# VHH binders against Abasic site processing protein HMCES (HMCES), part 190

Target 1, 269 residues: Abasic site processing protein HMCES (HMCES), of Homo sapiens (Human) (q96fz2)
Amino acid sequence: CGRTSCHLPRDVLTRACAYQDRRGQQRLPEWRDPDKYCPSYNKSPQSNSPVLLSRLHFEKDADSSERIIAPMRWGLVPSWFKESDPSKLQFNTTNCRSDTVMEKRSFKVPLGKGRRCVVLADGFYEWQRCQGTNQRQPYFIYFPQIKTEKSGSIGAADSPENWEKVWDNWRLLTMAGIFDCWEPPEGGDVLYSYTIITVDSCKGLSDIHHRMPAILDGEEAVSKWLDFGEVSTQEALKLIHPTENITFHAVSSVVNNSRNNTPECLAPV

## First folded at step 17 (VHH)

Design ub23 (from ub0 with N52F; framework vhh_8pnl_2)
Fold by ESMFold2-Fast, scan of step 17:
Structure ub23 (fold): chain B 269 residues (1-269), chain A 117 residues (1-117)
Amino acid sequence: as target 1 above (269 residues)
Amino acid sequence: QGQLVESGGGLVQPGGSLRLSCADAGFDFSHYDMAWYRQAPGKERELVARIFYGGTTNYADSVKGRFTISRDNAKSTLYLQMNSLKPEDTAMYYCAAGLEYDSFEYWGQGTRVTVSA
């Protein structure tokens, strides 16, 4: 996983993240650094993306089931990193393999601190190799959406008007992430950055790509992943597995260039 | 998963040079770590050279000073310039790219390099 769409305006995104805390109270996540949120149809590594994390990371004695939403840098910078420039890291941290996550210090340490987050997106992109050519076919991959009178389906046969309203009741993709906090050696603001945990692709995606993000399907899984005050690392890792509850459609090559940021990036072709 | 295409292999005499290329048109590798691996007959694949997304490079001791890894992100192409080739460099050469920590999810099918008198 190395390209997502997260284009909703901040207010719409916040409402899409409505949830119930442990007491059953309906809530919206509270923003941290909302000015860093940059909606885009074409988010690449090293850009900021919104994540959910437990309020307990920021407030002593907070209910660990309450949620904060914050933009974080995609590409985890470990707390122990000693250089001044994160681009000097000697390894890629865009994704973290589930099978070796506890073997890698960069991920084991923040996991031990409960630094689990849920990465939000409209969906993600993958590129399928086309047989007999070096060209690739991009696909937009997302949760199945419930068809409503206002949102419609984004299938290939849908009218342009249905497309314009698809986000009215869009179910955001919720991916399991690990974050860390890095204090620059020369001073300055703490950098919050994350990695997306990856697993083997499910049967439905195997013809597109052999890897997929670890998707947390439903509020129970999301709540358990975030709630580091009640759910241990070992229990949380049981939530990390391939998901079959996913759909996709082919998109145009416009998405190939990460600088392109238009609705055409995710429109069916 | 062979989604990259290598080229430039061949037969060369000791002391000769070859330039390998690895390409995948239509995909942006600028955020990927990329590498060249090789596998001699009957041996495991070994890392030859790596170029990290931030631009730093790393080389196996056996090729340091003789090989140069580089990339052109606009062309989605990775290169390996091989100078002062030795019989010990004879192998199938594979390119790799990845976003996963210390792992490569994209691999080529390989290009053969033979160094012999």
Scores: ipSAE 0.734, ipTM 0.849, lowest interface PAE 0.7, mean pLDDT 89

Design ub24 (from ub0 with N52Y; framework vhh_8pnl_2)
Fold by ESMFold2-Fast, scan of step 17:
Structure ub24 (fold): chain B 269 residues (1-269), chain A 117 residues (1-117)
Amino acid sequence: as target 1 above (269 residues)
Amino acid sequence: QGQLVESGGGLVQPGGSLRLSCADAGFDFSHYDMAWYRQAPGKERELVARIYYGGTTNYADSVKGRFTISRDNAKSTLYLQMNSLKPEDTAMYYCAAGLEYDSFEYWGQGTRVTVSA
């Protein structure tokens, strides 16, 4: 996973993250650094993306089931990194393999501190190799969305009016992440950065690409991954596996250039 | 199968030079780590050189001072400049790209380098 869409305006994104805390209270996540959120149809590594994490990471006595939403840099910079420029890292940290996550110090250490987050996206992109040509076919991959007559009686599939309203109730893709906090050695603001955990592709995606992000399907999985105050690392890692509850469609090559940031990037072709 | 295309291999005399290229049409590898691996007849595949997306490089001890890895992100191309070639450098050379820590998910089909008198 190395390209996502996360284009929703801040208020729409916030409502899409409505949740229930341990006490059964309905909540919206509270923002940190909301001005650093940059919506885009075409998010690449090293850019900022919104993640959910437990409030307990920021407030000593907070309920660990309460959620913060914060933009973080995609590409984990370990807390022990001693250079002044993160581009001087010796290894890519955009993705972290589930099979070796506990064997790699860059990920084992933040996991031991409970630094689990849920990475938010409209969906992600993958490029299918086309036999007999050097061209690839990009696909936009996302959770199945509610598209039935039962949802507010607006459901004519070909209506441009209905397509505009799809985003109002879009089910965000929720990917398992690990984050860390790096304090620049020369001083300055703490950098929060994350990696997306990856697994073998499910059967439904195997013809597109052989790897996929670890997707947390549903509120129970999301809550357990985030709640480092009640759920141990060992228990949380049981949530990391391929999922079949995913859909996709082919998109145009416009998405290939990460500088292109238009709705055409995720539109079906 | 390979998702990257290597070129520039061939037959050279000991002490000669070759420049290998690795490209993929239309795919943006600028955020990927990239590497050159090689596999000599009857031996396991080994890392020759790696370049992080930010430009830091790492080389196998056997090629330090003789080989230079570089990338041109605008052209989506990876290079390996090979100087002072030795018979021991004879191998299939593969390029690789990846976003997973300490792992490469994209591989080329290889280009053959033969160093012989």
Scores: ipSAE 0.741, ipTM 0.859, lowest interface PAE 0.7, mean pLDDT 89

Design ub25 (from ub0 with G54A; framework vhh_8pnl_2)
Fold by ESMFold2-Fast, scan of step 17:
Structure ub25 (fold): chain B 269 residues (1-269), chain A 117 residues (1-117)
Amino acid sequence: as target 1 above (269 residues)
Amino acid sequence: QGQLVESGGGLVQPGGSLRLSCADAGFDFSHYDMAWYRQAPGKERELVARINYAGTTNYADSVKGRFTISRDNAKSTLYLQMNSLKPEDTAMYYCAAGLEYDSFEYWGQGTRVTVSA
């Protein structure tokens, strides 16, 4: 996973993240650094994306089931990194393989601190190798959406007005992430950055690409992944596996260039 | 199999030079780590050189000072400039790209380099 769409305006995104805390109280996540949120149809590594994390990471006595939403840099910079420039980090940290996550110091250390987060997106993109043409077919991959009489489907949206209705009740993709906090040696603000955990593709996606993000399907999985105060690393890692509850459609090659940021990036072709 | 296409391999005399290219038209690899691997007959595949999204490089000790990895993101192309070639450099050379830590998801089919008198 190395390209997502997260285009919802801040207000719409916040409402899409409505949740219940441990006591059953309805809540919206509280924002940190909301000015750093940059909506886009075509999010690449090193850009900021919104993640959910436990309020307990910021407030000593907070209920660990309460959620913060914060933009973080995509590409984890380990807390132990000693150089001044994150771009000097030798190995890419956009994704972290589930099968070696506990063997790699860059990920084992933040996991030991409970630094689990849920990465939010409209969906993600993958490129299918096409036999014979040397061409690749991009796909937009996302949760199945519940249709209502007021909302359209992404496949049936053929006008700007219908496209607006698709997003009103969109179910955001929720991916398992690990984050870390890095203090620049020369001073400045603490950098919060994350990686997306990856697994082998499910059967439904195997013809598109052989890897997929670890998707947390449903509020029980999301709550357990975030709640580092009550759920151990060992228990949380049981949530990391391929999922079949996913859908997709082919999109235009416009998405190929990460600088293109228009609705055409995710429109069906 | 792979999405990347290598070119530039061939037969060269010891001390000669070759420039390998790896391209994938239409896809933006600019945020990906990219690498050159090689595999000689009967040996395991080994990392030759790696370059991250920002141009930070890392080389195997056996090629340091002789090989230079570089990338041109505008052309979606990765290069390996190989100088002072030795018979020990004879191998299939593969380019790779990835976003996973210490792993590559995309691979080319390989290009053969033979260094022989």
Scores: ipSAE 0.759, ipTM 0.875, lowest interface PAE 0.6, mean pLDDT 90

Design ub26 (from ub0 with G54P; framework vhh_8pnl_2)
Fold by ESMFold2-Fast, scan of step 17:
Structure ub26 (fold): chain B 269 residues (1-269), chain A 117 residues (1-117)
Amino acid sequence: as target 1 above (269 residues)
Amino acid sequence: QGQLVESGGGLVQPGGSLRLSCADAGFDFSHYDMAWYRQAPGKERELVARINYPGTTNYADSVKGRFTISRDNAKSTLYLQMNSLKPEDTAMYYCAAGLEYDSFEYWGQGTRVTVSA
């Protein structure tokens, strides 16, 4: 996973993240650094994306089931990194393989601190290599969306007017992430950065790409992944596996260039 | 899987130079770690050089000072400038790209480099 869409305006994104805490109270996640959130149809590594994490990471004695939403840099900078420039980090940390996550210091250390987050997106993009051509077919991959009288379904049969309404009740993709906090040696603000955990692709996606993000399907999985106060690392890692509850459609090559940021990037072709 | 396309291999005399290129016209690899690997007949595949998105490089000891890895992110192209070539540099050279830590999910089919009189 190396390209997502997360284009919803901040207020719409916040409402899409409505949840219930441990006591059953309906809540919206509280923002940190909301001004750093930059909506885009074409999010690349090194850009900021919104993540959910437990309020307990910021407030001592907070209810660990309560959620914060914060923009974080995509590309984990480990807390132990001693260079002044994160670009000097030799190995890519955009994705973290589930099969080696406990073997790699960059990921094992923050996991031991409960630094689990849920990475939010409209969906993600992957590129299918077509037999007999050097060209690739991009696909937008996302949770199945519930068709309603107001929102409509995704597809060629939907009018442009109906397509615009799908975002009002869009079910955001929720991917398992690990974050860390890095203090620049030269001083300055703490950098929060994350990686997306990856797994072997499910049967439904195997013809598009052989890897996929670890998707947390439903509020139970999301809650357990975030709640580091009650759920151990070992128990949380049991949530990391491929999912078949995913759908996709082909999109225009406009998305290929990470600098393109328009609705055409995710529109069905 | 993905397929990268290598070019620039060939036959060259000892002490000569070659420039390898790696690209995929259908996809932007600019944000990926990229690397050159090589495999000589009867030997294991070995890392030659790595480069991250901003351009930080790392080289195998056997090629330090002779080879230079570089990238053009605007063109999504990876290069390997090979100078002072030796017979032991004879191998199939592979381009790789990936976003997973210490792993490459995209590979090319290779380009052959032969260093002999």
Scores: ipSAE 0.711, ipTM 0.837, lowest interface PAE 0.8, mean pLDDT 89

Design ub27 (from ub0 with G54E; framework vhh_8pnl_2)
Fold by ESMFold2-Fast, scan of step 17:
Structure ub27 (fold): chain B 269 residues (1-269), chain A 117 residues (1-117)
Amino acid sequence: as target 1 above (269 residues)
Amino acid sequence: QGQLVESGGGLVQPGGSLRLSCADAGFDFSHYDMAWYRQAPGKERELVARINYEGTTNYADSVKGRFTISRDNAKSTLYLQMNSLKPEDTAMYYCAAGLEYDSFEYWGQGTRVTVSA
C-alpha cells in the first residue's frame, strides 16, 4: 500500500469517525493539529494522513477507549533515529510486514509503548501489471458501501449532486498502523509518523497485487487495535490478517502522477 | 516477481564498464526504495546498491568506488553504472523496488553480466 485517497472535508471525516467509548457514550474523535490535515484524492508516502489513536497517549488517566484524530506523516521515523534528516533513514517505512513486525526494532519499540493507530482513507490504490506489456492498470480498493435512498454509488456519480451524495455516508477504510514520536536532535517540534502494516493479499485482490494493508473490519476490531490500555500487543496482533470484505474498480492512469488531485483519480473507467 | 525489466547486461573485459537500466513504464515509483541485487552461480542473492526515495545511497563494500546507483523518476528508470569491472562481478543482476521495510515487493527477471577476458 503506497497510495490512498482521503479527500473528505474535515467535518465530514470527523462525523464518519463517530464511535462509542467503553461506557457506551456516543463520541466524535477530538482533533490534534487539524490544520495539518490536507484532503486529497491521491495521497503518497511522506504526506500527512489522518489517524485514530487512543486519548491515553496524550492525557494521563484518560479512558483508553476514547479516540483522538491526528494528522501524521506517512513513513515512520523511529524514536531512536539519531540523524537530523529523516530522509537519511536506510529503509523505507511506508509499510511494515506483519510477519516480521516483532523482529524489527523500528516497530517492536513503538508497539511496546502501545503506539497503535488506525489509518483512515476513502480507499487505496494498487497497480496491476498488464500481460504482454510493462504498463499497469490502477485500481481503487475500498470497503463495500451500504446503499441508501439518500446515497448514490461511485459508478453512478455523474453530477456534482450525485458526487456529494456518494461521500455523505461513506464507510472509511480503516487500516492497522504503528506510529512513533521522533524528537529532532537539534530541536524542533516532535514528529508523529506512522507505517501501515501489510499482509499477503486476499483471494479477491490476488490478481491485482500480492500484498495488501491489514484492514480492521468493523468497530470491534478498530476498538481492540486502538485500546492499548486494555489490549496487549500479542492480543492486538491477532487482528492482523487479510480480509475478503473489500471491493474495487479500475481507474484512469491520471492517478499514476501523485500531483493529480481530482475526482478523476478514483472515478470508474 | 518479474514486474520490473532490466537491460544493459553483457560480456565485458576486466576493467571495462556497463550501465544497467531498470524500467517500469506507467508506474510512479518516486516514493519507493530501489535496489540492485546480484546472484553469482551457486551463491545467494546479495545487495549491490540501494537508493531511497530522496536519493540517499548505500553500497556493498565490494563495489564502493566502482559502482554508482541513480534514479530518474520522470523516466521511471533506475540505473547502475558499473566501472572497473572484475571477474568476481560476474552474476545475474536484479532490480528491486518496494515500500515495505527491509523488503522489496517488486523484482525484475534479471540481466546477465559476464566479466572475462
Scores: ipSAE 0.762, ipTM 0.875, lowest interface PAE 0.6, mean pLDDT 90

Design ub28 (from ub0 with G54H; framework vhh_8pnl_2)
Fold by ESMFold2-Fast, scan of step 17:
Structure ub28 (fold): chain B 269 residues (1-269), chain A 117 residues (1-117)
Amino acid sequence: as target 1 above (269 residues)
Amino acid sequence: QGQLVESGGGLVQPGGSLRLSCADAGFDFSHYDMAWYRQAPGKERELVARINYHGTTNYADSVKGRFTISRDNAKSTLYLQMNSLKPEDTAMYYCAAGLEYDSFEYWGQGTRVTVSA
């Protein structure tokens, strides 16, 4: 996964993240650095994306089931990185493979500190290679949605105008992430950055791409992934697997250029 | 499993040069790590050269000083300039691209390089 849409205005995004804490109290996640949130239909690595994480990461005695929402840089910079320039990292950290996550120091260390987060998006993009050509067909991939109309789930058959009206009740894609905190050796603000955990594609996506993000399907999975105070690394990793509860539709090549940031990027073709 | 397309392979005399290209027109690889691998007959595939999305390079000891990896993100093209070629460089050369740490999800079908004795 290397391209997402996360275009909701801050207030709509916040309401879409309503949840219950361990006490059963209804809550909205509390923002950190809300001014760093930049909505876009076409988000690439190195941009900031909103993530959910446990309040316990910031407050010593906080209830670990309470949530913070914060923009973080896509592309994990490990806390142990000693050089002043993150571009000197030898390996890409946009995604980390589930099968080797515990063998790689860049991910094992923050995971040992409970630095699990849930990466939020409208959905993500993947490019299908077309047989007999070097051209690729982009697809927008997202959770099945409950329509605002009487028609049920949204899909490729819906008009572009209809897509304008679904965002108020959009079910955000919730992807399993790992984050870390890096203090520049020369001084400056702490950098919070994340990676998305990846798995083999499910049967439904196998014709589009052979890899997919690890999706946390439903509030129970999201809560367990975030709650590092009560859920061990070993137990949390049991949540990391392919999911079939996903849908998609083809989109135009407008999305190919990461500079394009319009609703056309995710509109059905 | 998205496929990249390699070109530029061929037959060359020892001491000669070749420039390999790897392209995928219309896809933005600017944030991907990219690499050249090779596989000699009967051998395992091995890393030749790697370039991260910021342009930082790394080379196998056997090719240091002779090969140069470079990229042109505007053209979605990866290059391998091969100088002072040796018979031991004879192999199928593959390009790769990926966003996953220490792994590549995109591969080409390869281009053959033969360095005659």
Scores: ipSAE 0.767, ipTM 0.871, lowest interface PAE 0.6, mean pLDDT 89

Design ub29 (from ub0 with G55D; framework vhh_8pnl_2)
Fold by ESMFold2-Fast, scan of step 17:
Structure ub29 (fold): chain B 269 residues (1-269), chain A 117 residues (1-117)
Amino acid sequence: as target 1 above (269 residues)
Amino acid sequence: QGQLVESGGGLVQPGGSLRLSCADAGFDFSHYDMAWYRQAPGKERELVARINYGDTTNYADSVKGRFTISRDNAKSTLYLQMNSLKPEDTAMYYCAAGLEYDSFEYWGQGTRVTVSA
């Protein structure tokens, strides 16, 4: 996973993240650094994306089931990194393989500190290699959605007008992430950065790409992944597996250039 | 199954030079780490050279000073300039790209390099 859409205005995004804490209280996540949130139809690594994490990471004695939403850099910079420039990191940290996550120091250390987060997106993009041509076909991949005015799911066959109306009730894609906090050697603000955990593709996506993000399907999985105060690393890792509850449609090559930031990036073609 | 296409391999005499290219039209690899691997008959595949998204490079000891890895993100092309070639450099050379830590999820089909009289 290396390209997402997360275009919702901040207020719409916040409402889409409504949740219940352990006591059953209905809540919206509280923002940290909301001014760093940059909506885009075409988000690449090294840009900021919104993540959910437990309030307990920021407030001593907070209820670990309460949630903060914060923009973080995509591309985890480990807390132990000693150079000033994150681009000097030897290995890419955009994605972290589930099969070796506990063997790699860059991920094992923050996991031991409970630094689990849920990465938010409208959906993600993947590029299918097409036999018979040198070009790739991009796809937008997302949770099945419910139509606002009618019972049933939105699909690729629906009119463009129907796609313009879905965003107020969009079910956000929720991906399992690990974050870390890095203090620059010369001082300055702490950098929060994350990686997306990846798994083998499910059967439904295998013809598009052989890897997929670890998707947390539903509020119970999201809650358990975030709640590092009550859910151990070992228990949380049981949530990391491929899921079939996903849909997709082909999109225009406009999305190929990460500078393009228009609705055409995710519109069906 | 390969995702990238290598070219530039061939037969060359010891001391000669070759430039390998790895290209993919219509795909933006600018945020990906990229690498050249090689595999000689009867041997394990080994890393030759790596370049990250920030153009930081790393080389196997056996090729350091002789090979140069570089990329042109505008053309979505990776290069390996090979100088002072030795018979020991004879191998199938593979291009790789990835966003996963210490792993490459995209691989090419390979291009053959033979160094002999």
Scores: ipSAE 0.794, ipTM 0.886, lowest interface PAE 0.5, mean pLDDT 90

Design ub30 (from ub0 with G55S; framework vhh_8pnl_2)
Fold by ESMFold2-Fast, scan of step 17:
Structure ub30 (fold): chain B 269 residues (1-269), chain A 117 residues (1-117)
Amino acid sequence: as target 1 above (269 residues)
Amino acid sequence: QGQLVESGGGLVQPGGSLRLSCADAGFDFSHYDMAWYRQAPGKERELVARINYGSTTNYADSVKGRFTISRDNAKSTLYLQMNSLKPEDTAMYYCAAGLEYDSFEYWGQGTRVTVSA
């Protein structure tokens, strides 16, 4: 996973993250650094993306089931990193393999601190190798969406007016992430950055790509991943596995260039 | 499952030079770590050189000072300049790319380098 769409306006994104805390109270996540959120149809590594994390990370006695939403840099910079430029990190941290996550210090340390987050996206992109050509076919991959008069899935058959309505009730993709906090040695603000955990692709995606993000399917899985006050690292890692509850459609090569940021990036071809 | 295409391999005499290229015209690898690996017959694959998205490089001790890895993100192309080639450099050379920590998810089919005395 190395390209996502997360284009919803802040208020729509916030409503899409409505949840129930441990007491059964309906809530919206509270924003941290909302001005750093930049909606885009084409988010690449090193850009900021919104993540959910437990309020307990910021407030000592907070209920660990309550959620904060915050933009974080995609590409985990470990807290122990001593150089000034994150691009000097020896290995890429855009993705973290589930099979070696506890063997790698860059991920084991923040996991030990409960630094689990849920990475939010409209969906993600993958590029299929095309037999007999030197081209790749991009696909937009996302949760199956509820089809209603107001919130059907996106499609070429939908009228322009209905296209705008689909996003009001879009079910966001929720991917398992690990984050860390890094203090630049030259001073400045603490950098919050994350990696997306990856697994072997499910049967449904195997013809597109052999790897996929670890998707947390449903509120129970999301709650358990986030709640580091009640759910141990060992228990949380049991949530990390391939998911078949996913759909996709082919998209235009416009998405190939990460500088392109238009609805055409995710529109069906 | 990757579609990286290597080129530039061939037969050279000891002390010669070759420049390997690895390309995928339809894909943006600018955020990916990229690497050259090699495998001699009957031996395990080994890392030759690595370059991250920020052009930070790392080399195997056996090639340090002789090989130079570089990338051109505008052309989606990775290079390996090989100088002062030795018979022990004889191998199939593979291009790799990935976003996963210490792992590569895209691989080429390889290009053969033979250094013959």
Scores: ipSAE 0.795, ipTM 0.887, lowest interface PAE 0.5, mean pLDDT 90

Design ub31 (from ub0 with G55A; framework vhh_8pnl_2)
Fold by ESMFold2-Fast, scan of step 17:
Structure ub31 (fold): chain B 269 residues (1-269), chain A 117 residues (1-117)
Amino acid sequence: as target 1 above (269 residues)
Amino acid sequence: QGQLVESGGGLVQPGGSLRLSCADAGFDFSHYDMAWYRQAPGKERELVARINYGATTNYADSVKGRFTISRDNAKSTLYLQMNSLKPEDTAMYYCAAGLEYDSFEYWGQGTRVTVSA
């Protein structure tokens, strides 16, 4: 996973993240650094994306089931990193393999501190290698959407007005992430950055790509991944596996260039 | 099961030079780590050189000073300039790309390099 869409305006995104805390109270996640949220149809590594994390990371004695939403840099910079420039990190941290996550210091240490987050997106992109040609076919991959009376699905949207209605009740993709906090050695603000945990592709996606993000399907899984105050690392890692509850459609090659940021990036071809 | 295409291999005499290329259409290389691996007959695959998205490089001790890895994101191409070639450099050379920590999910089919009189 190395390209997502997360284009919803801040207010729409916030409502899409409505949840219930442990006491059954309905809540919206509280924003930290909302000004750093930059919606886009074509989010690449090193850009900021919104993540959910437990309020307990920021407030002593907070209910660990309460959620914060914050923009974080995609590409985890470990707390122990001693250089001034994150681009000097030898190994890429865009994705973290589930099979070696507890063997790598860059991920084991933040996991030990409960630094689990849920990465939010409209969906993600993957490129299918087509036998017989050098061209790749991009696909937009997302949760199955509940059919709304008037708007229908993303596949039924054929005009800007219909696209607006599709997004009002869009079920966001929720991916398992690990984050860390890095203090630049030359001073400046603490950098919050994350990696997306990856697994082997499910049957439904295997013809597109052999790897996929670890998707947390439903509120129970999301709650357990976030709640580091009540759910141990060992128990949380049981949530990390491929899922078949996913759908996709082919998109135009305009998405190939990460600088392109238009609705055409995810529109069905 | 290669998704990347290598070229530039061949037969060269000791002390000679070769330039390997690795390209893939429809692939935005900008954010990927890229690497060259090699595998000699009867031996395990080994890392030759790595370059990250920021162009930070790392080399195996056996090739330091002789090989140079570089990338051109505009052309979606990775290069390996090989100088002062030795018989020990004889191997299949593979291009790799990935976003996963210390792992590559994209591989080429390889290009053959033979260093012999």
Scores: ipSAE 0.785, ipTM 0.884, lowest interface PAE 0.6, mean pLDDT 90

